# Ledger of designs, part 1: VHH binders against Type II restriction enzyme HgiEI (hgiEIR)

No score or structure here was measured in a lab: all are predicted.

Target 1, 274 residues: Type II restriction enzyme HgiEI (hgiEIR), of Herpetosiphon aurantiacus (Herpetosiphon giganteus) (p25260)
Amino acid sequence: MAINPITRNKIKDYLNSFIQQQLSVYRERSLREFQDVDSYLPSLSKDGDLKPFHASLIPASIMRLNRFERSLSTGLGSTFEECTRLIALDHHAVALRNYDIQAALDQAQWAAIDQLISIIDRGLKHQTPSLNQMLEQIQSIPLTGILETHIVRADLYIQRHDGSELFFEIKSPKPNKGQCLEVMQRLLRIYTIKQQSAVPVKAFYAMAYNPWGISRASYRSSNTKKYTDFSNAVVIGQEFWSLIGEPSTYTELLEIYHEVGLAKSAEITQKLLQ
Positions, changes and structure headers below are counted from each chain's first letter, unless a header gives other numbers; Kabat numbers aren't used for antibody chains.
ipSAE, averaged over its two directions, is called F for ESMFold2-Fast, E for ESMFold2 and O for OpenDDE. V2 adds 0.75 times the mean of E and O to 0.25 times the DockQ between the complexes of E and O.
[cut] marks letters that were taken out.
The coordinates of atoms that the task and the answers printed are left out; those that the model quotes come from them. Centres of patches stay.

## First folded at step 1 (VHH)

Design e1 (framework vhh_etentamig_d1)
Fold by ESMFold2-Fast, scan of step 1:
Parts: C-alpha cells; sequence; structure tokens
Structure e1 (fold): chain B 274 residues (1-274), chain A 125 residues (1-125)
C-alpha cells in the first residue's frame, strides 16, 4: 500500500469536501428554465449567461450538467495538487513547490541553452529533441570565463532519503508548442546547473494522467512528441505518480477517487438531475 | 490570508542551543506539512527539516540529523525547530515554509509557496 491509511483518509476527506463544494456552487449558479417566449424575453443576466436559442432547444437539466462538468474539470486540477503534496511527504525526505535554484553559469552556457531551444522552435528535420545530445553540446561549448547568475524555478522539488534529487515541471497532458519549449528550456537549465552534483539528479515534464489511455504507447500529443524529448523528459500518469510515491500510487489514487465517487453517486445524481 | 511569522533567532556560541518558532494563520494548520529552510549569506536555500500535518513523520537533512528536532503544536498553530550542538556553519536566516497549489481547467498546475520573513541565527564566538 503506497498510500498509507492516514493519508488515504485525508484524501477521501478532501475529495468529499470537494464534491460538496462543487454541488454547492452548481446549486447557486443554476440556469433559468425556458418555459415560453413571453416569460423568457424580460430575463436579465449580469454575467451574460443568457443563451435563448440553447435554452429553447435543450432541456435545462442538460445545460446545467454541461455547466457542472466544466466547473468540475477546473476543480479536479486542485485535487491533484493536494494529493501530490500529501503522498510525496509520506515517501520522501523533502517535497517543496515553487523551488528556486540560484546558480552562476558561464554566459556561453546560458546562450547555448537559448540557442538550442531556438533550433527546436524552428523545427528539426527527421528527428525529435534529445536531452542527452543537447546537454553534451552545452558541456562542449567554449567557455568565456564570465559567469552570470540566474534564478531557475521548478514547480516541484523532491529530495529522496538517499539525497538524490527530482525536479518536475507540471503541465497540461495536451500542451501547446510554447509550453513544450518552456519546459525543455527549464529542464536544460536545471541539468546544466546540476552537472557537477555529488548526488543523482533527474528533471521531468510531468503530466497527471494520459488523455489517450493508460499506457505510454497510447499517448498522441503531436506537440509533445515534436517539441520535447518524449522518451527521456516526459513522465505521464502512472509514471509520474510512481516517482511521487510508489509504482502502485496511481492505481491506488484512482481507487480512492472511485470509492468517493461511488459513495456520493446517489447524492450527485439526485442534486444534478432533480 | 496566509501568514507565517518566525521568531527565536539570535547570537549563540558554538555548542549552544536555540529554539525557533513559527506562528501560522489563515489556513487549517493540521492539514499541511511544514518545513524549515535556511539560507546562509551568498548561498542558495537549504532544506533543513520537514514534518507531516499530523506530526507522525519527521525528516532531516544529513547536516542536522541528531542535532535538530522539528515538532508542531496543532492546537496552537505553531511549528518549532529545536537546535542543539550549534556550529558556525549553521549560521543562516531560517524560514518557515508552507506549500499550496492552484490548477486551471486544462489540468495545468500553478504553484504557490508561502514563506515568512525569516529569523537570523548567528553562531560565533
Amino acid sequence: as target 1 above (274 residues)
Amino acid sequence: EVQLLESGGGLVQPGGSLRLSCAASGFTFSDYAMSWVRQAPGKGPEWVSGISGSGGSTYYADSVKGRFTISRDNSKNTLYLQMNSLRAEDTAVYYCAKETYEYDSSGYEVTLDYRGQGTLVTVSS
């Protein structure tokens, strides 16, 4: 059991509160029902929520479900935050977010990182980015002897019990090109800063789940595959959660979400379809 | 709003002891893990110690293990760091840290850390 009983109960309590909050917000922001033209025409909305053609064609219950679904999608991201924090602290010596690394590198190395990202942006022929090849190029660049100090921030920092370090940039599982380039630049900066580390260091683009299926092989984002080192830089779903906890963490976490969902099923159905 | 207020720092001789405190407000203290982070002049931040929300699990950097003890009083929303056998290399500003996240509709994570103003510990003869 990757998720101990205390942490499991904290996650369940958090998810129960999350569902109750979502249902409360849904109730407060329910849409006005379209009964007839004359009664609907004088309707007013401060926030511009009137959709007369939708309301006249589609039952109010369907429109309310669509609104709830969008709110739930936004809120689910915050649940991943809480779960990641709670789980990581049970498995590692340190788990910090928004972790700042202040480091001095030769000005030629900072420039080389920017140039490599520019090359990816302009498009590689018949190949995808390779972290190892890019890091070798940065290491081989002629140094000027002039140091520049920069601050590099990682979304999540983990220090394992043996002192080894993990860094994560946590982004959408369906990123745009700009997000891919931003992450690759951040990973190159972290690896270059840590090139002489006495302990093992790994830095990743992390995705909480795979929108195309459970296996890595099912992943289909063209931007991710074209603009990142997919094989070495990206960790998806189970891969990511295994690094936060243990190999079974992802499936155990999904079981907790499912258990809460089953317990709340009747209440959710009654409130949304009533 | 979230507030963290560190106290207890000062000048101490090598081999001495100090106890740092962090008063937390604006959130449910027992639901969050807390850490102590220090920063010596001209160096980057170094994680020192961490404690789970319940206080059941504690973790220490090798440089302080056996000398420092982290604890918390959830009834008083206060975090502590007991520092014994202090050395010159322990000289730093010590910060109390709490973590929080925000996410958007695409599942993208926005990370926020709340830090206090710090308390200076100087170990010198």
Scores: ipSAE 0.000, ipTM 0.104, lowest interface PAE 19.7, mean pLDDT 80

Design e2 (framework vhh_etentamig_d1)
Fold by ESMFold2-Fast, scan of step 1:
Structure e2 (fold): chain B 274 residues (1-274), chain A 125 residues (1-125)
Amino acid sequence: as target 1 above (274 residues)
Amino acid sequence: EVQLLESGGGLVQPGGSLRLSCAASGFTFSSYAMSWVRQAPGKGPEWVSGISYSGGSTYYADSVKGRFTISRDNSKNTLYLQMNSLRAEDTAVYYCAKDVEYDFGSGSYTEFDYRGQGTLVTVSS
């Protein structure tokens, strides 16, 4: 078993807390809105969620369900980060979330990274980004001799027992263009900082699952393929989870999520469809 | 409370072999990755080898690759380190460790939790 019983229980406890937090927030707000005579046209929102034209056309119950689903989708990303950390601790020497690297590089190298991202943003009609080619350009650029210190953050950092390092940006499997560019910039910064590392270093765009199927060949995000080095920078679903743990980690983790979901099913239905 | 008891050290000539053992108690041994860490006289601790909770993955410091083998027996709550082709520079107190944290990027070792007495390995001729 790729996820041991203690780690399994930690993940279950974490997911139970996550679901309860999601339900508590939406339950309180939905109950308050129902009590109001003008609930379909609320006059105030601290979070800027007023949609007066939607509220005028669409039943309040549908708007509340849509709000819950959006919040859940956003929150799930955080659950993947924590689950990877918990599982990685059973397989690797170090696993840290939101890991900061402070590094001084020549100002020309920082500028070169930003310029390369700008080039990807503009697009080359019949080319995709190549991480290796971009890194070669950064390493060959004339240096100014002026150093600038920057802090670069990775969503997840793993140090394997042999000292080699893995860095992950854990993001949506259906990213928009901006998300692709942000990840590529982060990977280039990490690799450039680590260019003289005495140990092997790899940095990835990590996707918790493949929305189109099990295999890599089924993946169909045009943004990912156009704005990232898909072949060398991206790890998807079982590829990602196998790297964090073992080949069965992905299916075992899905079983834990499913178990929590079944346990919470009646409560979720009651609170949302009340 | 976590208890780790190392054994199997001793004096050996260069080129010789030793097998170290670590008896673990006070926690669910089969649920944690384990490591061997050594400390040479007058030096800071150095990570040597690591093994996943299942035993399916093993890792080694460059200084010991091809010479040392880490293994575990979860039914006996015991961690092992088989050391072959020993060199004078392998002389150190060896500790088994849980919850090891390292910063190889900076070339420095940070925090680690080992609660054993250690076992002394001396390689000399």
Scores: ipSAE 0.000, ipTM 0.132, lowest interface PAE 20.1, mean pLDDT 80

Design e3 (framework vhh_etentamig_d1)
Fold by ESMFold2-Fast, scan of step 1:
Structure e3 (fold): chain B 274 residues (1-274), chain A 126 residues (1-126)
Amino acid sequence: as target 1 above (274 residues)
Amino acid sequence: EVQLLESGGGLVQPGGSLRLSCAASGFTFDDYAMSWVRQAPGKGPEWVSGISGSGDSTYYADSVKGRFTISRDNSKNTLYLQMNSLRAEDTAVYYCAKEITYTWGSGTYEVSFDYRGQGTLVTVSS
């Protein structure tokens, strides 16, 4: 199996703790149940949670469920980072979350990275970003001789058994423009820092799943295709999890999440639907 | 040097069975997932089945699920594919792959197979 029994149990324990944490910090909205207009009018909210028109039209339970789902979706990103670390340790020499790289580059190279991102932000009509072309420009820029030290963080760092390095920014599979630009900037910084590396280096925008289907060909995010180097920078679903483990890692991990979900179903339902 | 040697192919009638074998050498066999990949005449490679290094997890393409069984014997460094209820569309050269290598091309994802054997021909006809 791509995920051995020991690692499987660690993931299950981690996900159980994650769900318990989500449920233990969940609080009912301060928005009072809407019974009638006169009873609602004197309502107060310290945090500005009153939505009288929503409360009069929509059951409070639905609004609370939508808020919980949004919070859970945000938290799931962190679970993907931890699961990748645990799985990667069974397949690679090193796996670290929130890995900081401290590096000194010529000030002109830091400026060039920022300028290239600004160009993408303004919109490339009829073309998409190319990591190779951008890196070539950064490497060819006239140097000032003045070095600046910056710290660049990667969501996940892997060192393979042959010494080669993989860096991942694990983000939404349906990113907005800002998220695309943030990832591209991070990848350019990592590649530029590693330009003299003695070992091969790859840095990716990693997506835990494909919202449009299992295959890469089905992927349809216009922001991703317009604001990233889709063909060289992005790895989606099975592509991503295969780099972390084996071709079967994605389906095995999904089975573990499902098992935890089934075990927690009654507790989650009771907390959220009552 | 990685070496993979496929065997067990041949001519079989529809509904028949064959068992393919792949003898592996040059690497620590149980450290790697293994796959079977086939290539029909005039077509590109198609992934058929995969098995984890331990042998505990197996995966199949929809076209063969329920008919083929992948297995391995790590003590003998050998991968197997049991093929039952064979159909004409299963006719192909079958390759043993140590690890599926992923790469990308111009705007598309492309799967590159790390296989080094000659393959074994399976022909399903009357």
Scores: ipSAE 0.000, ipTM 0.115, lowest interface PAE 17.3, mean pLDDT 81

Design e4 (framework vhh_etentamig_d1; at its last look DockQ between E and O 0.02; V2 from the best seeds 0.00; counts 0 for: pae O 15.5 > 2, unsure alone 64.6 < 65, placed apart)
Fold by ESMFold2, look of step 2:
Structure e4 (fold): chain B 274 residues (1-274), chain A 125 residues (1-125)
Amino acid sequence: as target 1 above (274 residues)
Amino acid sequence: EVQLLESGGGLVQPGGSLRLSCAASGFTFSSYAMSWVRQAPGKGPEWVSGISGSGGSTYYADSVKGRFTISRDNSKNTLYLQMNSLRAEDTAVYYCARGPDYDFWSGSEDAFDIRGQGTLVTVSS
């Protein structure tokens, strides 16, 4: 198996802890229920949780379920990062989360990266972004000779056994425009910092799953396709997990999530129903 | 840069007490929620407790509720975990982490942003 029994247990412990954290936060925060117009309209919420039209139409139990599901769904990102690290440690030499790269580049190189992102932001005529073309442009600029030091952060760093390096930004498979631009800027910075590396370097926008299907061909996000170099910058679902572990890693990990979910199902249902 | 330094661990007998501290620097401490996370040998990370940036809201894993108390002193940039009625199962390396903003937790924040080496707590007779 791609996920050995020790790592499987670590992932189960982590996922159980994640669910417990989510349930603990849910138990401590009440949902304002709609009883009547006169009691609901004067309500205040510091969290911005009031939804008078939703609450008037939708049963409170459904509102609680929807709130929990949305919180759980957005919290899954942290679980993907940690599961990736745990699996990668069994398959690669180094796996680190929140990896900071302190690097000095010519100030013209930092500025060129920002200018290229601004061009993507304003829109490209008749084409989508190309990492290779952008990196060639950065390499060709006149240098000032003045260095600026910045810290660039990768969500996950892997060093393979052959010494090659992988950098990942693990983000939603349905990004908004700003998220796409942020990731592209990050990838350009990492590649520029590593341009003289003696070992192969790859940096990716990683998506833990594809919401449209199993294969890349089914992916439909217009933001991703328009504002990133989708072919070269993105690894998605099966592609991502195969790179982290082996071809069976994606299926095995989903089975672990399902096993944890089954074991917790009664507690989750009880807490949300009542 | 963000730095978190854990201290206060040690060897204690079952039923005993310890108080862990976490010294924070490199960020506006009072604006961030904080967590304690522990990891026992051969096990995955386990979230133990969380506290909002203001200190007004606290959260606990079921395994420690009623025995552990999380607190913070924003004037000293310090996070605490008071551990009472310690059990052998509490043996672990304890890490201080920036947690999600529990008041506005969207779930996109890293629940286990561990930056330090942790502090070892051993509960043994």
Scores: ipSAE 0.000, ipTM 0.489, lowest interface PAE 10.3, mean pLDDT 84
Fold by ESMFold2-Fast, scan of step 1:
Structure e4 (fold): chain B 274 residues (1-274), chain A 125 residues (1-125)
Amino acid sequence: as target 1 above (274 residues)
Amino acid sequence: EVQLLESGGGLVQPGGSLRLSCAASGFTFSSYAMSWVRQAPGKGPEWVSGISGSGGSTYYADSVKGRFTISRDNSKNTLYLQMNSLRAEDTAVYYCARGPDYDFWSGSEDAFDIRGQGTLVTVSS
């Protein structure tokens, strides 16, 4: 196995806690609705979550299930980050979540990054974004001599045993345009900060799975292909998990999620579908 | 305009030593990190070693740690790689490269920021 028994148990414990948290939140809301609130005309929401027309047309039980699914989907991103950290530590020297880089770049370089993203936003006529071309453009810009310090965050940072560095933005496999532009901006910032690095540096848009299939060739997001450097910036599913572990890491991780799901199946069904 | 010229390769027996040199011109050498990259026959490029512009920091691939030493002489615009305890698996064309290339591992022939023509190292009995 690519995932050793100790790491496997840590992942299982983490996922069990994650599921319990999700069910506890759902249980609290469900019990409150059964006892006090069962209305299609709710009058207050702190976060602006009122959907009176949905609530009017859709049975309350379905709305509760949909709410659970959305909460689970949002939380899954954090599970991917933690699983990558745990697995990466078995294969690499350093693995950190939410890694902050404090960096000083010339004001002109920060401005150039923003300008290049604006150009992509307006649309490239006969080409897709190229990280290499954009980085060359940033490096060739006349400098002001004035440094500006910013903090740039990566969702995951890995340092390999040879000292080389990997940075990941772990985001939706079905991004909208804005998400693509945000990731590309982050990658350009990381690469520009690291332009004088003595070790290889790679920065990626990482997707935990491919919604269209197993292979890269099956991936079909038009936004990703139009607004990112798909060939150089994006790693999907097995590609991503193989990079932080081994070729079988993706399949073994899915087996762990499935095992946790099977173990929790009766409890989930009882709390959600009764 | 920017040029990198490698030298020092050749045939060497296992356990032997070689010193590679890279003469740089057309840019401010001391302002750039430099790397050695190798490509074995039928394989993709592999980063071997890197050194900061000042020479104050050095980095090595695990496969060469303890055996190879990267150094530079900024007054002569020259990068060096001292290779000791050579093994058959070290057989490759060795390239001098400016910086690490941010697309280095993509497998593209254009993955290097700037690289020279290379120098062949063959480790054989």
Scores: ipSAE 0.000, ipTM 0.188, lowest interface PAE 19.3, mean pLDDT 80
Fold by OpenDDE, look of step 2:
Structure e4 (fold): chain B 274 residues (1-274), chain A 125 residues (1-125)
Amino acid sequence: as target 1 above (274 residues)
Amino acid sequence: EVQLLESGGGLVQPGGSLRLSCAASGFTFSSYAMSWVRQAPGKGPEWVSGISGSGGSTYYADSVKGRFTISRDNSKNTLYLQMNSLRAEDTAVYYCARGPDYDFWSGSEDAFDIRGQGTLVTVSS
């Protein structure tokens, strides 16, 4: 097994707590049920949550479930980070979340990174971003001699037993443009900073899963493909989890999630149907 | 508990300025893009502005572009909206919301996970 029993239990406990937290903070019980037009239409919502057509068409319970699922999905990313950390600790020397890298670089280097991101933002007519090309550009700029210190945060830092380092930005598999740009900027910063080190480094946009299928080829996010170096900077699903642990890590982790989900299903349903 | 609390709303004359704040708690603030959304009387919610988790990217609705500035202080878990050159049509309850940056591909109002109780901004002579 890629995930040992102890780690498995830790993950289960964490996920249980996560679900409990989601249930406790879920406030959508206040969703107004559509009883009739006369009662619903004049109603007021401080939060702007009135959906007269939705509410009239489908049961309130379904609306609540949908809202809960969305809320959970937003928080789910954090679970990937924690699970990754826990699993990585079994396979690697160091695993840290929210890892801050403080470094002094030349002002021109920082500016160059920002400029490159700006270029990507404006849309490259016919070229997809290339990390290697961008890094080469950064390396070729004249230095000002003025150093600026900045902190760059990686979602996950791993030091492998051989001393090599991995940085992961764990993000949505369907990112918007802004998210793509942020990650690209961060990757460029990380690589630029780490160029001063003799330690082999890889940095990735990491997706916990592929919404379109198991294979990389099935992935279809236009934003990711347009605003990232998809071929070199992105690891998806099996690719990501294999780096974290072993080839079976992905499936084993999903099984853990499933186990916890099944155990909590009755509670979730009860809470949302009340 | 995840919470968002807006403040800074009030009555202001046309052409005036106002700065809204949103205090976030219960989550890693810097890990989330944040947005301002407003709802005027008798109208549906309108997205106003968004900012990336790091603050490196900002987005604005056309209606407020050039007048409003979104910012954040991740060390204080606070989101800001500087509103300048206010107009009567800016009158609304303003909400801070946790969610992705607004763009063409993710522009659904349902993209926001949580939002605050809102703060009222009234622009009137």
Scores: ipSAE 0.000, ipTM 0.195, lowest interface PAE 15.5, mean pLDDT 88
ESMFold2 (binder alone), look of step 2: mean pLDDT 78; pTM 0.801

Design e5 (framework vhh_etentamig_d1; at its last look DockQ between E and O 0.02; V2 from the best seeds 0.00; counts 0 for: pae E 17.8 > 2, grease 24.4 > 24.2, placed apart)
Fold by OpenDDE, look of step 3:
Structure e5 (fold): chain B 274 residues (1-274), chain A 125 residues (1-125)
Amino acid sequence: as target 1 above (274 residues)
Amino acid sequence: EVQLLESGGGLVQPGGSLRLSCAASGFTFSDYAMSWVRQAPGKGPEWVSGIDYSGGSTYYADSVKGRFTISRDNSKNTLYLQMNSLRAEDTAVYYCAKDSGYDLFTGEYSPFDYRGQGTLVTVSS
């Protein structure tokens, strides 16, 4: 097994806790039911979650289910990060979440990165340059001599036993344009910072799964393909988990999720129906 | 106000040499990387060469690599471009520019930002 029994139990415990947290949050956020127009319309929501038409038309039970599902879906991203960390520790020397890289770079280098991202953002008449092309451009600019220190945070940092380093930005498999650009900027920063290091480094936009299928070829997000170096900077599903552990890591992890899901199913259902 | 004044341009035969100079004022010259940009008739501006603030690092476009040499004297606030083995395709107005105007994607400098009036280099037999 790619995931050892100890790690498997850790993941299970974590996921159970996650679900409990989600259920607790759900309880605290009382859905304002639509009783009548006069009572609902004047209501205020700090979170901006008033949906008068939805609430009036859709049964409250369905609204509650939808809210729970959305909340859970939003939180799932964090579970991928933690599970990745736990699994990575079985296979690699170091695995850290929210890893901050502090480095001083020339002002021209920082500006160059921002400029490249800005160009991509404005819409290029030309094909978006590859990550390597952009890095080459950054390396080819004259330095000002003015150093600026910045902190760059990676969602996940892994140090392999051979000393090589991996950086992952674990994000949605359906990102918007802004999210793509943000990640690309971060990747450029990471690579630029690490250029002075003799240690091999790779940095990726990582997706825990492919919502269109198991193969890369089935992936269909236009934003990702347009605003990232899709071929070189993005790892999806099986590709990602294989880097973290072994080829079977993805399926084994899903099985753990499923096991926990089944175990918690009755509790979730009961609480949602209340 | 930032001022850049180019000089040294002229008419040369193919294979000849010229040395361009750029006098800089209105900013701390020694704190900034500088570049040479050229614009040929009917063409957009082309980055030619760059040099870091100290002169320790130099950069060249592929089209001029091995033929041109960029240098600077920070005590004189002056940028130089030694051009050897000149070719007809080197004919252009040459501008001194602050490196902040460089577009990494296109390899072009903004024609309106932090550049001088230029000096004309004509390579002709």
Scores: ipSAE 0.000, ipTM 0.214, lowest interface PAE 14.1, mean pLDDT 88
Fold by ESMFold2-Fast, scan of step 1:
Structure e5 (fold): chain B 274 residues (1-274), chain A 125 residues (1-125)
Amino acid sequence: as target 1 above (274 residues)
Amino acid sequence: EVQLLESGGGLVQPGGSLRLSCAASGFTFSDYAMSWVRQAPGKGPEWVSGIDYSGGSTYYADSVKGRFTISRDNSKNTLYLQMNSLRAEDTAVYYCAKDSGYDLFTGEYSPFDYRGQGTLVTVSS
């Protein structure tokens, strides 16, 4: 197996805690039942959850399900980060979440990164971004001699047994333009900071799954292909999880999520329908 | 319903060339990635090449890279495979497939649906 029994149990424990947290958040954000206009109007919400037109038009059970799904979708991203860390520790020398790099670079290099991202934002005519070309431009820029210190954070850092380093930004598989630009900027910053590294370094936009199918060829986000270096920067689904572990890691991980889901099914259903 | 019709196969000598075509109908062709998959006599299916919905990204198995070229014409709902420098080991039935491709990182053939009837390519002297 790609995920050993000890790591499997750690992931199960983590996901059980995640589900409990989701149910606690759901419980604390109760919806006021809409019986009639006069009884609803005095309603108060500490967190700004009142939606009078939704409440009057849509059954409360449907609104509760939609709210739970939105919260779950947001939270699942964090589970991917922790699962990658746990699995990577079985395959690599070091794996750290929220890894901070404090680095001093010439102010001209920081400015060059921001300028290149602005150019992509304004639109490239009949071209897509190239990490190699952008990095060559940053490395070739005249230096001012003035250093500026920044802290750059990666969602996940891995050091392989040969000393080589991998950095991941784990983000939505269906990004908007802004998210694509954010990730590209982060990758350029990491590569520029590591330009004098004695070991190989790679940085990726990592997507936990492919919403269009199992294979890379099925992926069809126009934003990703237009605003990122898709061929060199992006790893999707099984590609990503295989890099963290082994070719079977993706399917084994889905089986663990499914097992936790089945075990929690009755509790989730009971809480959401009440 | 989804229909895929492959054509262009035949007998060719080693070193020769063939161009395969796949006519697609029953779905919005321009919305889906497409692949070519082959199956040699007595062997399992092998993914050969993939192309995304726009034609902007192409992918190839190591065994055919540099020799085969995948392309598509979305205005004609047609997928193509240009095969050059053919070898005896390329002998197989070639299938057009919807929503399939090669996993670049694992080096493994991806599952697929809606493959056509196939077209036979025989490379023999």
Scores: ipSAE 0.000, ipTM 0.153, lowest interface PAE 17.2, mean pLDDT 82
Fold by ESMFold2, look of step 3:
Structure e5 (fold): chain B 274 residues (1-274), chain A 125 residues (1-125)
Amino acid sequence: as target 1 above (274 residues)
Amino acid sequence: EVQLLESGGGLVQPGGSLRLSCAASGFTFSDYAMSWVRQAPGKGPEWVSGIDYSGGSTYYADSVKGRFTISRDNSKNTLYLQMNSLRAEDTAVYYCAKDSGYDLFTGEYSPFDYRGQGTLVTVSS
């Protein structure tokens, strides 16, 4: 097993707490039920949650379930980050979330990164981005001699036992264009900061799962394929979790999520279908 | 022109030792990290070891850790690899690589820019 029993219990405890927090938010913000027009229309909502046409047409139990599912889905990203940390601590020399790299580079290097992202954004080239070509351009520019300091944050940093380093941005598998550009900028910054490293360095856009299927070949997001170096910048599903732990990690983690979901099923249905 | 010239390879019995050298020219050697990369017949390249610009930090692949020692002499522009307890699986062409701007995006496991022609190490009884 890739996920040892101690780490499995930590993941279960974390996921149980996550579900309880989602249920607590749901209880605190109970859906305004439609009884009649005169009672519903004077309602106020701090969060802008009123939907009079939906509430009048759709059964309240379905509205509650839809709202809970969307809230839970929004929070799942944080669960991927924490589960990654817990598993990585057992498999690597160093594993840190929210890892900050403060670095001074020549002003021309920071500017070159921004120019390269602008070229992708404006559609001035007819080819998909190449990280290698862009890094070569950054390294060949004339330097001003004026240093500028920035902080670059990776969602997860791993130092493997052989000293090699991995940096991950753990984000949605269905990004919009802006998200793709932001990730590419961050990867370019990390590689430029690490350009004098004595050990292998890799930085990735990490996707916790593939919404189109098991294999990379099934992936269909046009934004990712157009605006990132998909073949070299992205690790998805099985690929990602294998780097974090072992080849079986993805399956084992999904089984843990399912086990927690089954154990909580009665409480969830009772509290949502009052 | 960046030039790297590897030497010191040869035929050796299992359990034996060899010391590889890499003479560097065409760049300021003491400003750069350096690596050894090997390629067995019919296989892709494999990163073996790395050393920072000063020699203060050294790194090894798991397959060679404890048996190989990387070192450098910045006054002679030379990189070294001491290989002890050699095994048949160490048979490969060994390349010295300038370790600026690591590129792991190709199909090889640890591809590097700027390498020489290599030196052949054969471990056979």
Scores: ipSAE 0.000, ipTM 0.207, lowest interface PAE 17.8, mean pLDDT 82
ESMFold2 (binder alone), look of step 3: mean pLDDT 79; pTM 0.798

